# Designs tried in a protein design chat: VH-VL binders against Large ribosomal subunit protein uL10m (mRpL10). Part 74

Target 1, 224 residues: Large ribosomal subunit protein uL10m (mRpL10), of Drosophila melanogaster (Fruit fly) (q9vpl3)
Amino acid sequence: RGKINIQRPKAPHYERARVVAVTQPKYPELPKAKSCFKTRAERTQQQQENPYNEIIAREVRNWLDHSRLVAFFHLSSITADDIFRVRVQLHKQNLHLKSYGSKIIEQAVKNTRYEAIVPLFHSNHCIVFSPDPEKTAALLRIVRRVPQMVLLGGIVEETMLSRNQLVAYAQMPGLHAVQAQLVQTLSQAPGHLIQQLQAHQNSFVQVLDVHAKNQMNEETPKST

## First folded at step 3 (VH-VL; from u2 with heavy chain Y100W, light chain Y99F)

Design u18
Fold by ESMFold2-Fast, scan of step 3:
Structure u18 (fold): chain C 224 residues (1-224), chain A 118 residues (1-118), chain B 112 residues (1-112)
Amino acid sequence: as target 1 above (224 residues)
Amino acid sequence: EVQLVQSGAEVKKPGESLKISCKGSGYSFTKYWIGWVRQMPGKGLEWMGIIYPSDSYTRYSPSFQGQVTISADKSITTAYLQWSSLKASDTAMYYCARHWGDLSFDYWGQGTLVTVSS
Amino acid sequence: DIVMTQTPLSSPVTLGQPASISCRSSQSLVHSDGDTYLSWLQQRPGQPPRLLIYEISNRFSGVPDRFSGSGAGTDFTLKISRVEAEDVGVYYCMQATEFPWTFGGGTKVEIK
């Protein structure tokens, strides 16, 4: 249809725009008539072609701003039925399990204090939100029985915490003053926590790889 | 307490312009979407569009794009729905509603009845 | 566009008896973020709509526990365990998974 008609511009169907965004979320749309004079604004427009992603990104920002507890997980393969059951269990505790693409996360946190979390979402992931940080213990109890979800870290009372720091927070007796002191004591210099969270994720992957190789029992000088 | 208060009923002739309002109170106005929903007499609900008041970003249902304009003034916590030229087929009850996250439309205004006749 | 089909069109119910409303979507309502954006609204005569249930089965604040939602994918149900006089009205399902957002045609609940 007419791609360059300002009176009747091409308006791709929502479903088509959604598919394009899913298949090429990080790159500009490649039109039939290639333009080598695309401006930065045109590239930004093409990158934000999916109207639902724009809506969801703003809603993710609201979740971050209104949640006193945010937990980040690596998610390995799990059936739709199994993850749905986990979501239902979490929701009973006012814990909201969400899965967003990296592009949506980047759009949501760009130019906010949460921008540092973007690298955590390069791999398959999910996030749990709650307005109630006292639910951290309930969260960890539930996900302990879901081996496909691996805790990477989180944000509690606006403070970024590593996996071990979040576990320590969950073990507290529930006194507000003690809770606040722990959060402050565990807080790190800017940038330190993200590096620590990524290191834990990378170490886990590396340990699994080494373990898998060792489980082969026999390693020949040639290929197996 | 969250509340959305809409402007009063309107009686107009075809071809006239109209702007109706929806004022939010009891919450942070810029942190929530405002949507508009039409209900024709004796009929069901139709989604018209939404606005994010913080940056005035809008999205319209294809059926309503070009027919209406949605805007907001965050300084007075008010969203608007406007027509440049009304038609008799615009006769309906118009609702505004707040949206955030998985709640969809959680709080609704009382409605504004618009009657367009010669 | 996702088409939302509600059955029945009307449901006359004896006071204290249960009522059941079905909603079927033309395609899956599971969003790419993993959630299902299916909600139920109640509209009493002469009043604006009111949110009853969000994300399939979660009751909104102040909604009595006699209301329950269930379903998955394309088939969803709203149940009222014991219909009371105040439950008279039109019930709508709504999807916000795909743009444009769409409503079911409505089901009128009446006493007897």
Scores: ipSAE 0.100, ipTM 0.596, lowest interface PAE 5.8, mean pLDDT 78

## First folded at step 5 (VH-VL; from u2 with heavy chain Y100W)

Design z31
Fold by OpenDDE, second read of step 6:
Structure z31 (fold): chain C 224 residues (1-224), chain A 118 residues (1-118), chain B 112 residues (1-112)
Amino acid sequence: as target 1 above (224 residues)
Amino acid sequence: EVQLVQSGAEVKKPGESLKISCKGSGYSFTKYWIGWVRQMPGKGLEWMGIIYPSDSYTRYSPSFQGQVTISADKSITTAYLQWSSLKASDTAMYYCARHWGDLSFDYWGQGTLVTVSS
Amino acid sequence: DIVMTQTPLSSPVTLGQPASISCRSSQSLVHSDGDTYLSWLQQRPGQPPRLLIYEISNRFSGVPDRFSGSGAGTDFTLKISRVEAEDVGVYYCMQATEYPWTFGGGTKVEIK
C-alpha cells in the first residue's frame, strides 16, 4: 500500500473530484473591506482600556503583595487534566496555582518592584503563590514530579531568587535554625571567620584582577 | 634600563618600627605590580605580597597579613615595606621585584638585609 | 595554598653534563584563562633571584638557550643541557595561578 504523500495527494477519481468540486463551500469573496487589522498599536491600546484586564491586574498585584512565596514556572505541553491534578496537590499545601496572560502580568507589575519578572513571562507560564515561605520545600517536591513544570525563579520574603537560589533556599534549615547556626558560627573565634571570609575573597576574583591589571602593562608582549 | 634600587641594610632591635624602600626606574612605575619576597638566612623564597602603584591595590600572603604593610608612592616611583614592631624572626633578606604582565617577577632589587637582634 | 614540591634538593653535576629539576604542584596550575603561570628563577650565591623561564617554557630575555622548561598541569621540569660554572646556585619554581603565590623549596645545583 503506497505511502500516502500528504503533501501531494493523488488526484481523486474523476467522479469524486466532481463531487468535491460541487460541495466546496463557495466562500463569498471577503469584501476588500479596509484592513480590519487594527494596527498593533490600536490593539494594544484597546487591550489597555479593558476594565476587566485592570481588575485582573489588580488581583495579581494583591497576590504578589500578600504572598511571601512566589514561584514562576514555564509550562511545556501540559494537559488540563495534569494541571488540575497539580493544582489539587498544591492546594492541599496552601499553595495557589494561577495562570495569567503576559499582558496582564505586565500591566500588574508596571512601575512596581516586581517589574523585573516580566521577562519570565514570554511563553506559557504559571505562578504559585503562598503566604508561607516554609512551603518552598513542599512546592519543589510536588513540582519535581511534574516534568512539564519548569521552575524559572521566584520571590521569597520580597527577595528575587534565581532557580538555583530557590532550590538552595528550600534545602536550608528553617530561619531559626539558620540563625542559630549563624550565631554559633559567629560566636566561634572571630578570627577564624574572618580568615574564612578572607580566604574566599582571596580566590578567583583577586587572581582575575591581578591578571587584568597586568594585561595593561606597557610591556606585555607575550614572548612568542 | 629597568632598575629596582632598594634601601640599605638595617640593624634594629625587637619592638622597633622599620620602613624599607624600593625605587623603580627605567619604566612606567604605575603600570607594573611590585612584589616583596622574604628570604630567611639559608632558606628559600617566600612571597609576602604585591601592590599596584597606580591605585595602591594590595594583596598579601595570609602568612604576612597584618604583620607587614606594603605601600607605594607613585610620585617618587617608590614602593615600601614596613613593620610596626619588629621581631627577631623578621631577620631576613627582603627583595622587591617587578611583576611582568605574564604574572612573573622579571626584575629584582638587590635586596635589603634586615637584622633584628637584642 | 598550592604547595610546590621540588626535587631533588641538591643536584651535583659535572661540568658539561645535563641537569634536570622537577617541580610538582598540589593542584593544577592551569588558570581559568587557559594559561599556566609557572616560572623558574635562578639565584646565584650572594645575588638576587633572576627570572629564567615564565609560563612553563618561555625563556626570559638574556637567558641562554641551554635552559629549557617543560610540563603541564601539575608536573614541571627545568632542564640545563650543558651545565656551566656560572649555573651554580639555587633554582626555584613559582606559581602565580592562585593566591597566595608560592615558591618551591629550591634545588641547589653545584659542580662535582
Scores: ipSAE 0.017, ipTM 0.491, lowest interface PAE 7.8, mean pLDDT 84

## First folded at step 12 (VH-VL; from gc94 with light chain D28K)

Design gh11
Fold by ESMFold2, look of step 13:
Parts: C-alpha cells; structure tokens; sequence
Structure gh11 (fold): chain C 224 residues (1-224), chain A 119 residues (1-119), chain B 111 residues (1-111)
C-alpha cells in the first residue's frame, strides 16, 4: 500500500481531460430567464468567445501567407526524442515543424482557396512551413528517414501540389537558377526598350509614333 | 564532380599544434556538412564530429569532445581539423567526408591526411 | 548508446555469394534505423556502397545488395570478384546522442 509508483508520462490531452471530468461534481444549472434583451455582461462575454483559438488561427494564417513552401504530413506514433531531433534537423534548413488542431486550421483557411486542406487535419498530423521553396528536396530527404511522417501533399508558391507533384517538384534541379533566369529576363525587357528609344533621342517621328500608338491595337503574342 | 581534397601528410612531435584542411568542390559547399573520421594504423573507422559550414554549427563524438577543434571557412569551401597539443596517440589517418547532416551517409570522402606524431 | 558488431573476417571464392552481418547491441528506436555500408581497399579512402539499408548510390554494381531485419543488417555480394577483396564497415547513428557509429569492420578475402 505504501508503494511509490513512478507513473508513466502523463496521459494524452484527452485522457487528462476525461479524468478531470470524471472527478468533477455536477451541479444543477441555474435557469436563465428568456429575454429579448442581452445584458452588457453577455455581450462582452460573446465578444471574447474563443480568443485563444483566433490568436492561434492568426498565427497559422501568418505562416501560410509568409511561407512559399508548406507541406502536410500524417503523423503516426513517434517518441518525443525522435520528433525533437526531426524538428532540429528541419530548423537547420529553415523548415518549421508545427501542429495545430483541425478547428484552428479550418478557422485559418476560412474564405480562402485553401479550404480544401481541412480534411487532411482530421487525424494526427504535422505541417512544415518554410519561406524557401528550394528547400523542398531537403525536407523530403529528412522525412524519408522518419517513417512516422507520411507526406500528404503541399503548397509551393501558393499552388497546391499532390504528394507526387511535390516529390516531382523537389527533383527539378536548378529551380532557383530557373527562377533567377526568369526574373533576369523580365528585368531586361523594359530596360532594352528604354535604351532603344534613348538611342534615337528626340526623334520627331518617334513622337508622332507615340501619338499614333494611342489609337493602335495592342499586339498579343500567341500562347503555346 | 564532387571532390574533397585534403592537405598533405604531417610529421609532428608531441606537444606541437596542427591544423589540417579539407577543400570541397563540385557542389554547393554550404548545403552539406563535413564530417571527420579517424583511422588509427591497423584499426577501424571512428567518427570524430561534423560541421555545418553555413553557420559553423559543430557536433563532436564524446571520445573527441575537447580533444580537437572542427572549423570551416565557407568563403574558400574549406573545413579544418585542429589540435592545440598533439599526442603520440593522435598518429592516424584522418578523412573528411560529406554528409547531408549527422544522420546521413558519408557519400564522398577525401583522400585522407596521414598524421604521424613521434617522440 | 549503440555498438555495431561485425565479424572480423569472411572469405569466399570467385563467383560465390557472401554476406557480411552488422548487429546492433542496443535496441533504442531511431538509433539503428538506417544502415550504410562502406568498402575500403588497402591504402584508399572508404567508398559508400549501400545507404538506407538497401539503396545503392550511382556507380555501385548491382552485385552489392543490403537488407535489414530487426537488429541485424546484412551486406550481400553476389558473383564475388577479386576486386571485392577489401574491408567493409557498417554505420548508423545513435539518435540518443546524435553521432555516427561505425562497426569494427570485416575483412573480406577472395580465395
């Protein structure tokens, strides 16, 4: 009877809540008079309803807005040591491992194109956020060694990708070079036009061509 | 092609300092970590520690913590292994190798640097 | 902590298949999860032959295969050739202490 028990780690959140609920006395609820007028206290309470959920949902929205890479995983049972090591490995690559409740995710993506992701969060999950879409290959290399994390899909540059599409995206070598090449090309287009006009300096014909251009149709290139 | 080139063989006396180098080429040096492996004459491989050249984060095997210093200069794509005071027991072949991080394989190896410490 | 135990030596004749074992002495999850194998010829640096238990890097012959069952990983060399004579090391990481561990090495002799 005087055995000192070293208890296992505390039960999961739902088990702790259930134990507390079993021990709590149940009091009769006070009747509320039905009234067409709400009190000042009731209005204040309703305004403050769920304040922590909205704060956390805002955090999720901020992560989604500022992350160019988002990856969704199913998370099976994993030790605290293993998930900590994974989080450290990811953090070294500017990859941020987070987990949020399904209701918070639903609140965060409400009235956005990302509402379709909500069903992914009805089971154990985790999310990885990063500002660096080029870190997708690094992400997949790390989680490949973590069978408890099963890739479901992701968002890259605000585009939703399936699991297979995200894996294919990660295998494209030189993506940063391709993106830099596109930016370089776009940056050069207006400069080249300005330079050509400057070479003809103060041409009267050029001024007349500008006036004629006010009435000309725009030429549209053919799509591929 | 990925290549790790190490500095040449060293012959030293006990108590002397030494710094050997490992230069990486053919890949983005800061995207991978550099591990150091020791092999005493006629013995097996011993992992000594690792460095992330991007921020100089280091991790040492307990057997080598405080015995050596691992460093890197990312501007010249070079990692270093350094002793402040060599001992005769430091006589060994020392390899550098590329790792994606500490939990991944050593996929490319340097040619090795033989360090001989004799009294 | 984890230790990796390999036989000190193995031998085989040309054309035979041979298997080198690597046994973890600690059963901590994540410590002995993925195994790599390295080949080292005398006087040369080691070369990665197998990673993630069974995967071959580019340029490694398909005569080399790896597997893992429980606490034991295996490197199998089929169609043994004279050039396969070398030392072989297994490796994994100790997730409780976050550093790499090598086995003691196995000397393969081709008779």
Amino acid sequence: as target 1 above (224 residues)
Amino acid sequence: QVELVQSGAEVKKPGESLKISCKGSGYSFTEYWIGWVRQAPGKGLEWMGIIDPSDSYTRYSPSFQGQVTISADKSISTAYLQWSSLKASDTAMYYCARQWDYSFPLDYWGQGTLVTVSS
Amino acid sequence: DIALTQPASVSGSPGQSITISCTGTSSKVGSFYYVSWYQQHPGKAPKLMIYDNSKRPSGVSNRFSGSKSGNTASLTISGLQAEDEADYYCSSYDSSSTWVVFGGGTKLTVL
Scores: ipSAE 0.006, ipTM 0.483, lowest interface PAE 10.5, mean pLDDT 75
Fold by OpenDDE, look of step 13:
Structure gh11 (fold): chain C 224 residues (1-224), chain A 119 residues (1-119), chain B 111 residues (1-111)
Amino acid sequence: as target 1 above (224 residues)
Amino acid sequence: QVELVQSGAEVKKPGESLKISCKGSGYSFTEYWIGWVRQAPGKGLEWMGIIDPSDSYTRYSPSFQGQVTISADKSISTAYLQWSSLKASDTAMYYCARQWDYSFPLDYWGQGTLVTVSS
Amino acid sequence: DIALTQPASVSGSPGQSITISCTGTSSKVGSFYYVSWYQQHPGKAPKLMIYDNSKRPSGVSNRFSGSKSGNTASLTISGLQAEDEADYYCSSYDSSSTWVVFGGGTKLTVL
């Protein structure tokens, strides 16, 4: 009885082979999950208006509308712990760090005065919101110590500022201080004018007095 | 006018310590950071590190980490770069420059300090 | 490590316009890095010529202009003058690595 070679079984008789071939269950090809083959472009296009995105977009708009200070940052790879620390620091100053997708931002600012910010959101980004524009210096002080955050620009009092302008703004004396200085300057202006006017008058009077004295001295007859 | 003035040229031997200085004027010294840049003879610019003079916060490029120490004295508006033990390879021009933060340009530069290390 | 690549040398005649390129080679170079350009004459300290890709500091000639597209920044010098002969360095902050990077420098010769 020949040793059944289990490693190379003899090919079945041609008739058996035919039957086996015909009776082989055709397993339906597992539906290739269409999701696995979607090109990046298709994935980006199929972002159906997710009702959720609309809600978030509204939130973004609300933040923009109620913030007097908005700063935009590029955010590189940062640990969750680090970003949390930054968030805490900012929060202590009533600064709110948020991160949204670029599409959400685009949707949020579409047909608004903020549409100009869209080009800033090409990569990972975060936004800091504040109701107080006086916190600009505090904000910049904190974020400068976060190497993963790159300042892109901001909005202060409804005015779009470049990153350099934002830095300059932070270095300026507070609006109230500037206003106070202006008031002081304006209040001093009349005093200076008066002083200048008086100075000329006084000078004129002095010249007249000297002239009068000289005339009196000329009229005093040398009583020989 | 913003100006950074660096200490004069140094000639040292290997193994010696060195501290060079950069004095800032014409601006609020504590509002801007000071970066240090190395330029070896005939070579390009290399960023070494940066310091915030307000609290002496310091960061180094990996290539210079542990090789040099950057410090500052805000009372005299001066930043420092120091070596504990110089090497011949430290021969270079060293520049200090004002920088608001990491991502801002080096907008004002010192005149440079030439350090020559020769046996 | 992000590297900025510059041509080693460029040349032009007086009055011509020349362009120096600076290309970031890192796959992680965020689209938002700011590029600065520095001019360095022999034996002198570098001078900032362009910052934030296209902005010119006060006192810098309007002959110098900067642009950035994708991972390539360009410095253009129009109306080339003899005084423009110098080394030019591009620079950028790498927020991923958290340090400032310089290009290798470009020697500009005015023929």
Scores: ipSAE 0.858, ipTM 0.935, lowest interface PAE 0.6, mean pLDDT 88

## First folded at step 14 (VH-VL)

Design ha1 (from gk4 with light chain S36H)
Fold by OpenDDE, fold request of step 17:
Structure ha1 (fold): chain C 224 residues (1-224), chain A 119 residues (1-119), chain B 111 residues (1-111)
Amino acid sequence: as target 1 above (224 residues)
Amino acid sequence: QVELVQSGAEVKKPGESLKISCKGSGYSFTDYWIGWVRQAPGKGLEWMGIIYPGDSDTRYSPSFQGQVTISADKSISTAYLQWSSLKASDTAMYYCARSFLYWGDFDYWGQGTLVTVSS
Amino acid sequence: DIALTQPASVSGSPGQSITISCTGTSSDIGGYNYVHWYQQHPGKAPKLMIYDVSNRPSGVSNRFSGSKSGNTASLTISGLQAEDEADYYCSSYTSYSDPFVFGGGTKLTVL
């Protein structure tokens, strides 16, 4: 009885081979797993029809409309943990860090006064919103400590500002301080005017007095 | 000028309660974190905890969790460190310090409060 | 207690440069660039000397510099002066739940 070579089983007898061949279950070709990678077109179409995107876009618009300070940032190799950390700190200052997809932003700002910001969102980005423009300095102070966040620009009081302009804005005295200064300046203006007016009058009087004195001296007859 | 002024030195017995204070001035008290740092005699600095007075968000070092209570009264720009029951091992200098960021630096420090717990 | 590791003491002569090391882990110094250095003179409160690894606050001498490599931060004091004799502490951010850790401190002696 020949050693059954378990490693190389002898080919079955032709008849058995035929039976085995015929009885081999034809496994239906597993449906080619539709690659979960939705084509760009499918993604675009689904995004357009996704009511969720519209809701988010509306949210973005709402933030834009109610924020007096909006700052746009590029995110460079930032981790979720980093974002969370920054978010927490920003929130302490009533600064709201949000991240949205570029398409959502585009949808949100389409046909709005904010449409000009769309080109800023071609990469990883985040937006910080605040109802208080006075928090610009605080925002920049925080973000300076986060190298992964690069300021691109922003909107302050409905005015779009470049990065440099935002920085400059943050360095300006607070509105109240400026107002106080203005009031002070304005309050001093009348005094200065009065002083100037009085100065001219006083000078005129002085000139007249000198003239009068000179005339009196000329009229004094030389008592030979 | 930014200043943190701490309460005066305390001498207590074991088992007594204590609350020390740190008053901030010259800045917006609610916009900065206040940290508490312990320094036992001849020892190093130990971070105890931190509070954000604006919303009273408080974080403790694991070593001090449950051992002390950190609080703040923003109305008077004052932070507090409190013990319910002092131990001799609580004898130390306690510093409060300001930080703009909870991961940041302590840029201003109080003068310290010496707490002595002796039998 | 997770503490950053510092040498207990360092010494130098006036005019020399000395370096104080602060060694942590990948979860603190190695994970973040939020390492700070404090100077403490006897009987005084600590003073911030370096923040975020290498930045100097206003009023701090340019003789103080900071660096980091891997899990080790370093404070360098150039042109050592007698007034630099103090304890130096490093600190680092660690986590959201436990934001700060200090080093054990280094006593700097100016010889």
Scores: ipSAE 0.854, ipTM 0.940, lowest interface PAE 0.6, mean pLDDT 87
Fold by ESMFold2, look of step 15:
Structure ha1 (fold): chain C 224 residues (1-224), chain A 119 residues (1-119), chain B 111 residues (1-111)
Amino acid sequence: as target 1 above (224 residues)
Amino acid sequence: QVELVQSGAEVKKPGESLKISCKGSGYSFTDYWIGWVRQAPGKGLEWMGIIYPGDSDTRYSPSFQGQVTISADKSISTAYLQWSSLKASDTAMYYCARSFLYWGDFDYWGQGTLVTVSS
Amino acid sequence: DIALTQPASVSGSPGQSITISCTGTSSDIGGYNYVHWYQQHPGKAPKLMIYDVSNRPSGVSNRFSGSKSGNTASLTISGLQAEDEADYYCSSYTSYSDPFVFGGGTKLTVL
């Protein structure tokens, strides 16, 4: 089901050079990985130099549209080899690790309900997308053992969740277990059933509670 | 209960082929790596290679690259270690073990398969 | 393969605490916190005792603890018991192309 069918765009050689620069972590290079992920300044400059920024922003929009799970992380300093091994491990669970500049994210979510997420991308970050919200538990199990990735929060079924809400969501029974519980509830009094259906529906749909100053990456007190 | 059950001991001659097995049960077999670890008589542990049965992604230790073949049949939750031509130096205990992460711990081990290669 | 360096043997009396060292390089133990410890009794498969430097799996006695400083990881066993007599191996992640390395093993004798 991980049928990736991303066709290389029909663009001039300049576009291929820009895409190559964006995908540099995927090129085979001599073992002894390039140190450190691209700096924030380098990412920002590359965004503005790329004449196909609109294509990249549409890619982000397509991920958001097709992902029922989106998780946001602060990303500490990490080598290209180390982030690559994490990306490969995540991909085996249909979890897709991406990083985009804040300007591209802002453009991609403009005029959408997701505009509230833009402040999360002003520091080093990465995003994990998946069409399968039941993979939230697998995601957390993997990143728990990746200290460079610090969970900030996420979006599940188009609802913004805080870090703790996302962790709690990962502990919920699968869809089958929820459906079995619903069948048991249908055999009970009507008033009790209505309350339980509303509670179960609400557990997967929560209104945005993100504020500009909340859920953003914090800097240490010594370094602004 | 998670369990890895390996095939029985083998006594072979140099030049013969051999395929030993490791059957996993009690967990989602396709969501874990299966690694193979060699222990020569009186020696320590050596990792040989690892496979992710979910997509057959297979990696070998540089010391064993080209020496063995690691494979899996996910339909029967079984991983394999195979030699096309055994050498006397292949005499060892061979363990399979699972890991959730490519960089992680081996949390469950098979009982081992003793392979003896002699004339 | 480059092995992690462990002492060939250590010994202690029942009730004592002992420490087994595992020394690597900046590319493995020094660069990562993915150091694991395995116990192996004669004729048996290894058993995971400690993972990620200091975490105990469910069912492992709290007499076993782990730590790391620089390029050296340590396994400490307190309140030695006769059943602790075994071989102990450390392992570490090293690189994507060669992800696992084991130490040479340490034979623990309980006197």
Scores: ipSAE 0.741, ipTM 0.886, lowest interface PAE 1.1, mean pLDDT 80
Fold by OpenDDE, look of step 16:
Structure ha1 (fold): chain C 224 residues (1-224), chain A 119 residues (1-119), chain B 111 residues (1-111)
Amino acid sequence: as target 1 above (224 residues)
Amino acid sequence: QVELVQSGAEVKKPGESLKISCKGSGYSFTDYWIGWVRQAPGKGLEWMGIIYPGDSDTRYSPSFQGQVTISADKSISTAYLQWSSLKASDTAMYYCARSFLYWGDFDYWGQGTLVTVSS
Amino acid sequence: DIALTQPASVSGSPGQSITISCTGTSSDIGGYNYVHWYQQHPGKAPKLMIYDVSNRPSGVSNRFSGSKSGNTASLTISGLQAEDEADYYCSSYTSYSDPFVFGGGTKLTVL
């Protein structure tokens, strides 16, 4: 009786092999132990909106809503001491220098008219707020002496202005609202600018004509 | 036009008190710093102190701290420099000057006030 | 007392270019770009000639220029004229607690 080689059993007959293969308990692959270490990505996703961020976002929104002048700056290799020095000087002019994280800004301006500013906050940035648009010239005067602060743009009287437009605005004499409108108009097609300038002149002339006519009518004695 | 006008020359004795003035005109007085600079006869310029009239923020040079008092009256656009007790060594020309920035330049100067302290 | 160092006197002939140096430390001239130059004629108040190292105020002649290297700032006067004869003072920002320091002054003589 041939010693049954128990160490290398002969492969079972094809039919038996099929039955054995089908009857082998398919053990569900043990769920790969999700490494208890939530990937950085999973941790970042579960970062519960820090209630603190909401508060700060509300603050930012409040600043935006109550400011007639908002200027956006990029900060390039500026020291804390430099920032402090500039902040003090800006404060003297009723200009408020603030720095917020990009996520906070995004949250603050989400679904608001300010949403367009989000792309400006990809690097180190600061914002200057003021209730007084007339301080634009003072702001630019200060910042020109701080090379580490690069003006990106701003909002004046609810109008978004480019860097160049903001500079132009600061150089213009007169009513700030009119200046902002003019700068906006100038940035549009030259033909539209001429029309608007003419419209204002015409309006002024019309007002003067009405005034002149009223004065003439008062001087015509009712000949009874 | 921006102008700083200082009070006239003073002749005093040691121990007397003195207050000199600097009146600004042609600009917003509350938006600029006013500094005081001493120049002894035949000597160089010495910074004494500076004031922001808008909020009366006042800073002194360490050398002059406690020796003088700087003040301002924004209602009349005037800055002041005062001594409680003059010394012979206080004999000098005193200039007021305007600066936009705390670290900035003095862009406009008063004509100076000569103070002579002699026994 | 921290003072900026200037030469006591400098002289030049009309039409020449002269340079006045102002030497400080890493805490003033070397630390900041807030160096200013003043001209003072006898019996007159100082006049701002250069601010922030190299900027000229309106009304100041283009003959005046400023530069800085390390802890030393320089005022250069080109095309020297008789009217340039005066005392020149440099100043610098130093610190928040003591913001202003002046140099000892340089007497410029036009020969």
Scores: ipSAE 0.751, ipTM 0.879, lowest interface PAE 0.8, mean pLDDT 87
Fold by ESMFold2, fold request of step 17:
Structure ha1 (fold): chain C 224 residues (1-224), chain A 119 residues (1-119), chain B 111 residues (1-111)
Amino acid sequence: as target 1 above (224 residues)
Amino acid sequence: QVELVQSGAEVKKPGESLKISCKGSGYSFTDYWIGWVRQAPGKGLEWMGIIYPGDSDTRYSPSFQGQVTISADKSISTAYLQWSSLKASDTAMYYCARSFLYWGDFDYWGQGTLVTVSS
Amino acid sequence: DIALTQPASVSGSPGQSITISCTGTSSDIGGYNYVHWYQQHPGKAPKLMIYDVSNRPSGVSNRFSGSKSGNTASLTISGLQAEDEADYYCSSYTSYSDPFVFGGGTKLTVL
């Protein structure tokens, strides 16, 4: 830099760090809205002003404890009438659409295996709970035609699943479908019974292995 | 595979009651809405109401509220449209149709039931 | 109820493209992408041709397409054939209490 200026000394002893600080725009300091250093009195007042958070957090814990399927969605702008019709449609499939504040979710999952879900609730969101993990396919079929709900991921059988893993889970054959196929094979004429039983047994084992592998791969701790 | 089969044509007099049927087959009957659509002679399609046979959740168009009764018997996969007292203005073709979603398309339709009401 | 407006009739020659319009309000076609199109031949039940503005069910010819701009949806039939002669109805979702509204219908004549 062949800069020749009276204003800028060439010597390396100039105050480069101070010059940079002086040239930055000054912004007024504002009171911190989310200070971690609140006094005991301020913390007590906030806790007293939100007594219903514990009641609602217990509700969320109850849903998590009784739901073998939990799905998380980003929720775009939607009218009350539109979210209501979606809730009604989901409910017909034993799918329960709920929305909770991020601080309530944080309280509900505190010291649980599900603390990792808290960041999902900093944006506008909703959650679908169900005791029936087989309802994942029905859920995805419904929300596919609800553009305001964007799937983020879920929990199936206490295992965290990504969006793609949840979609793949929904496409798996059920145990009952494999059982029905086996029964049909056993009722056929005996000519090729051993070969057909072995093929269906291999398919049945493969379905169970895929389910177990998916649940094992999706879990951080071992599950029973 | 999916089929909606409606009851046969009806010729009635004003003041008589009528119950027409729509039997669904080839799909999970309780997982779909069944809607009823009216088409007066030479006229367009009019939505009358809809039922979810799985829980009997029933909704009526404001134009037909109180004029008809929609019901279903899920044990025989059949939906019904019923009048307690027919009027000559009830002369029309009546279709049943299914929709997976309350806000969705009618993807399969019955063949229609012609109802004629005249003295 | 608020009706959807369609032209009463449209005509075209074999091989031409034609478009049928369906105009509603911001409460139905303008507010949702739940616009559907049905074809009805004389004496027959309606048949779904297009759902959710532009989606084609399996078994429907790719000569049928749909679009929407503002409060107006459009059904386009390219390569017009004699079998396309029918009545065409649009429909839309409107509200929870009255979820289905139909257009008045458009009679398509193939010359």
Scores: ipSAE 0.750, ipTM 0.880, lowest interface PAE 0.9, mean pLDDT 81

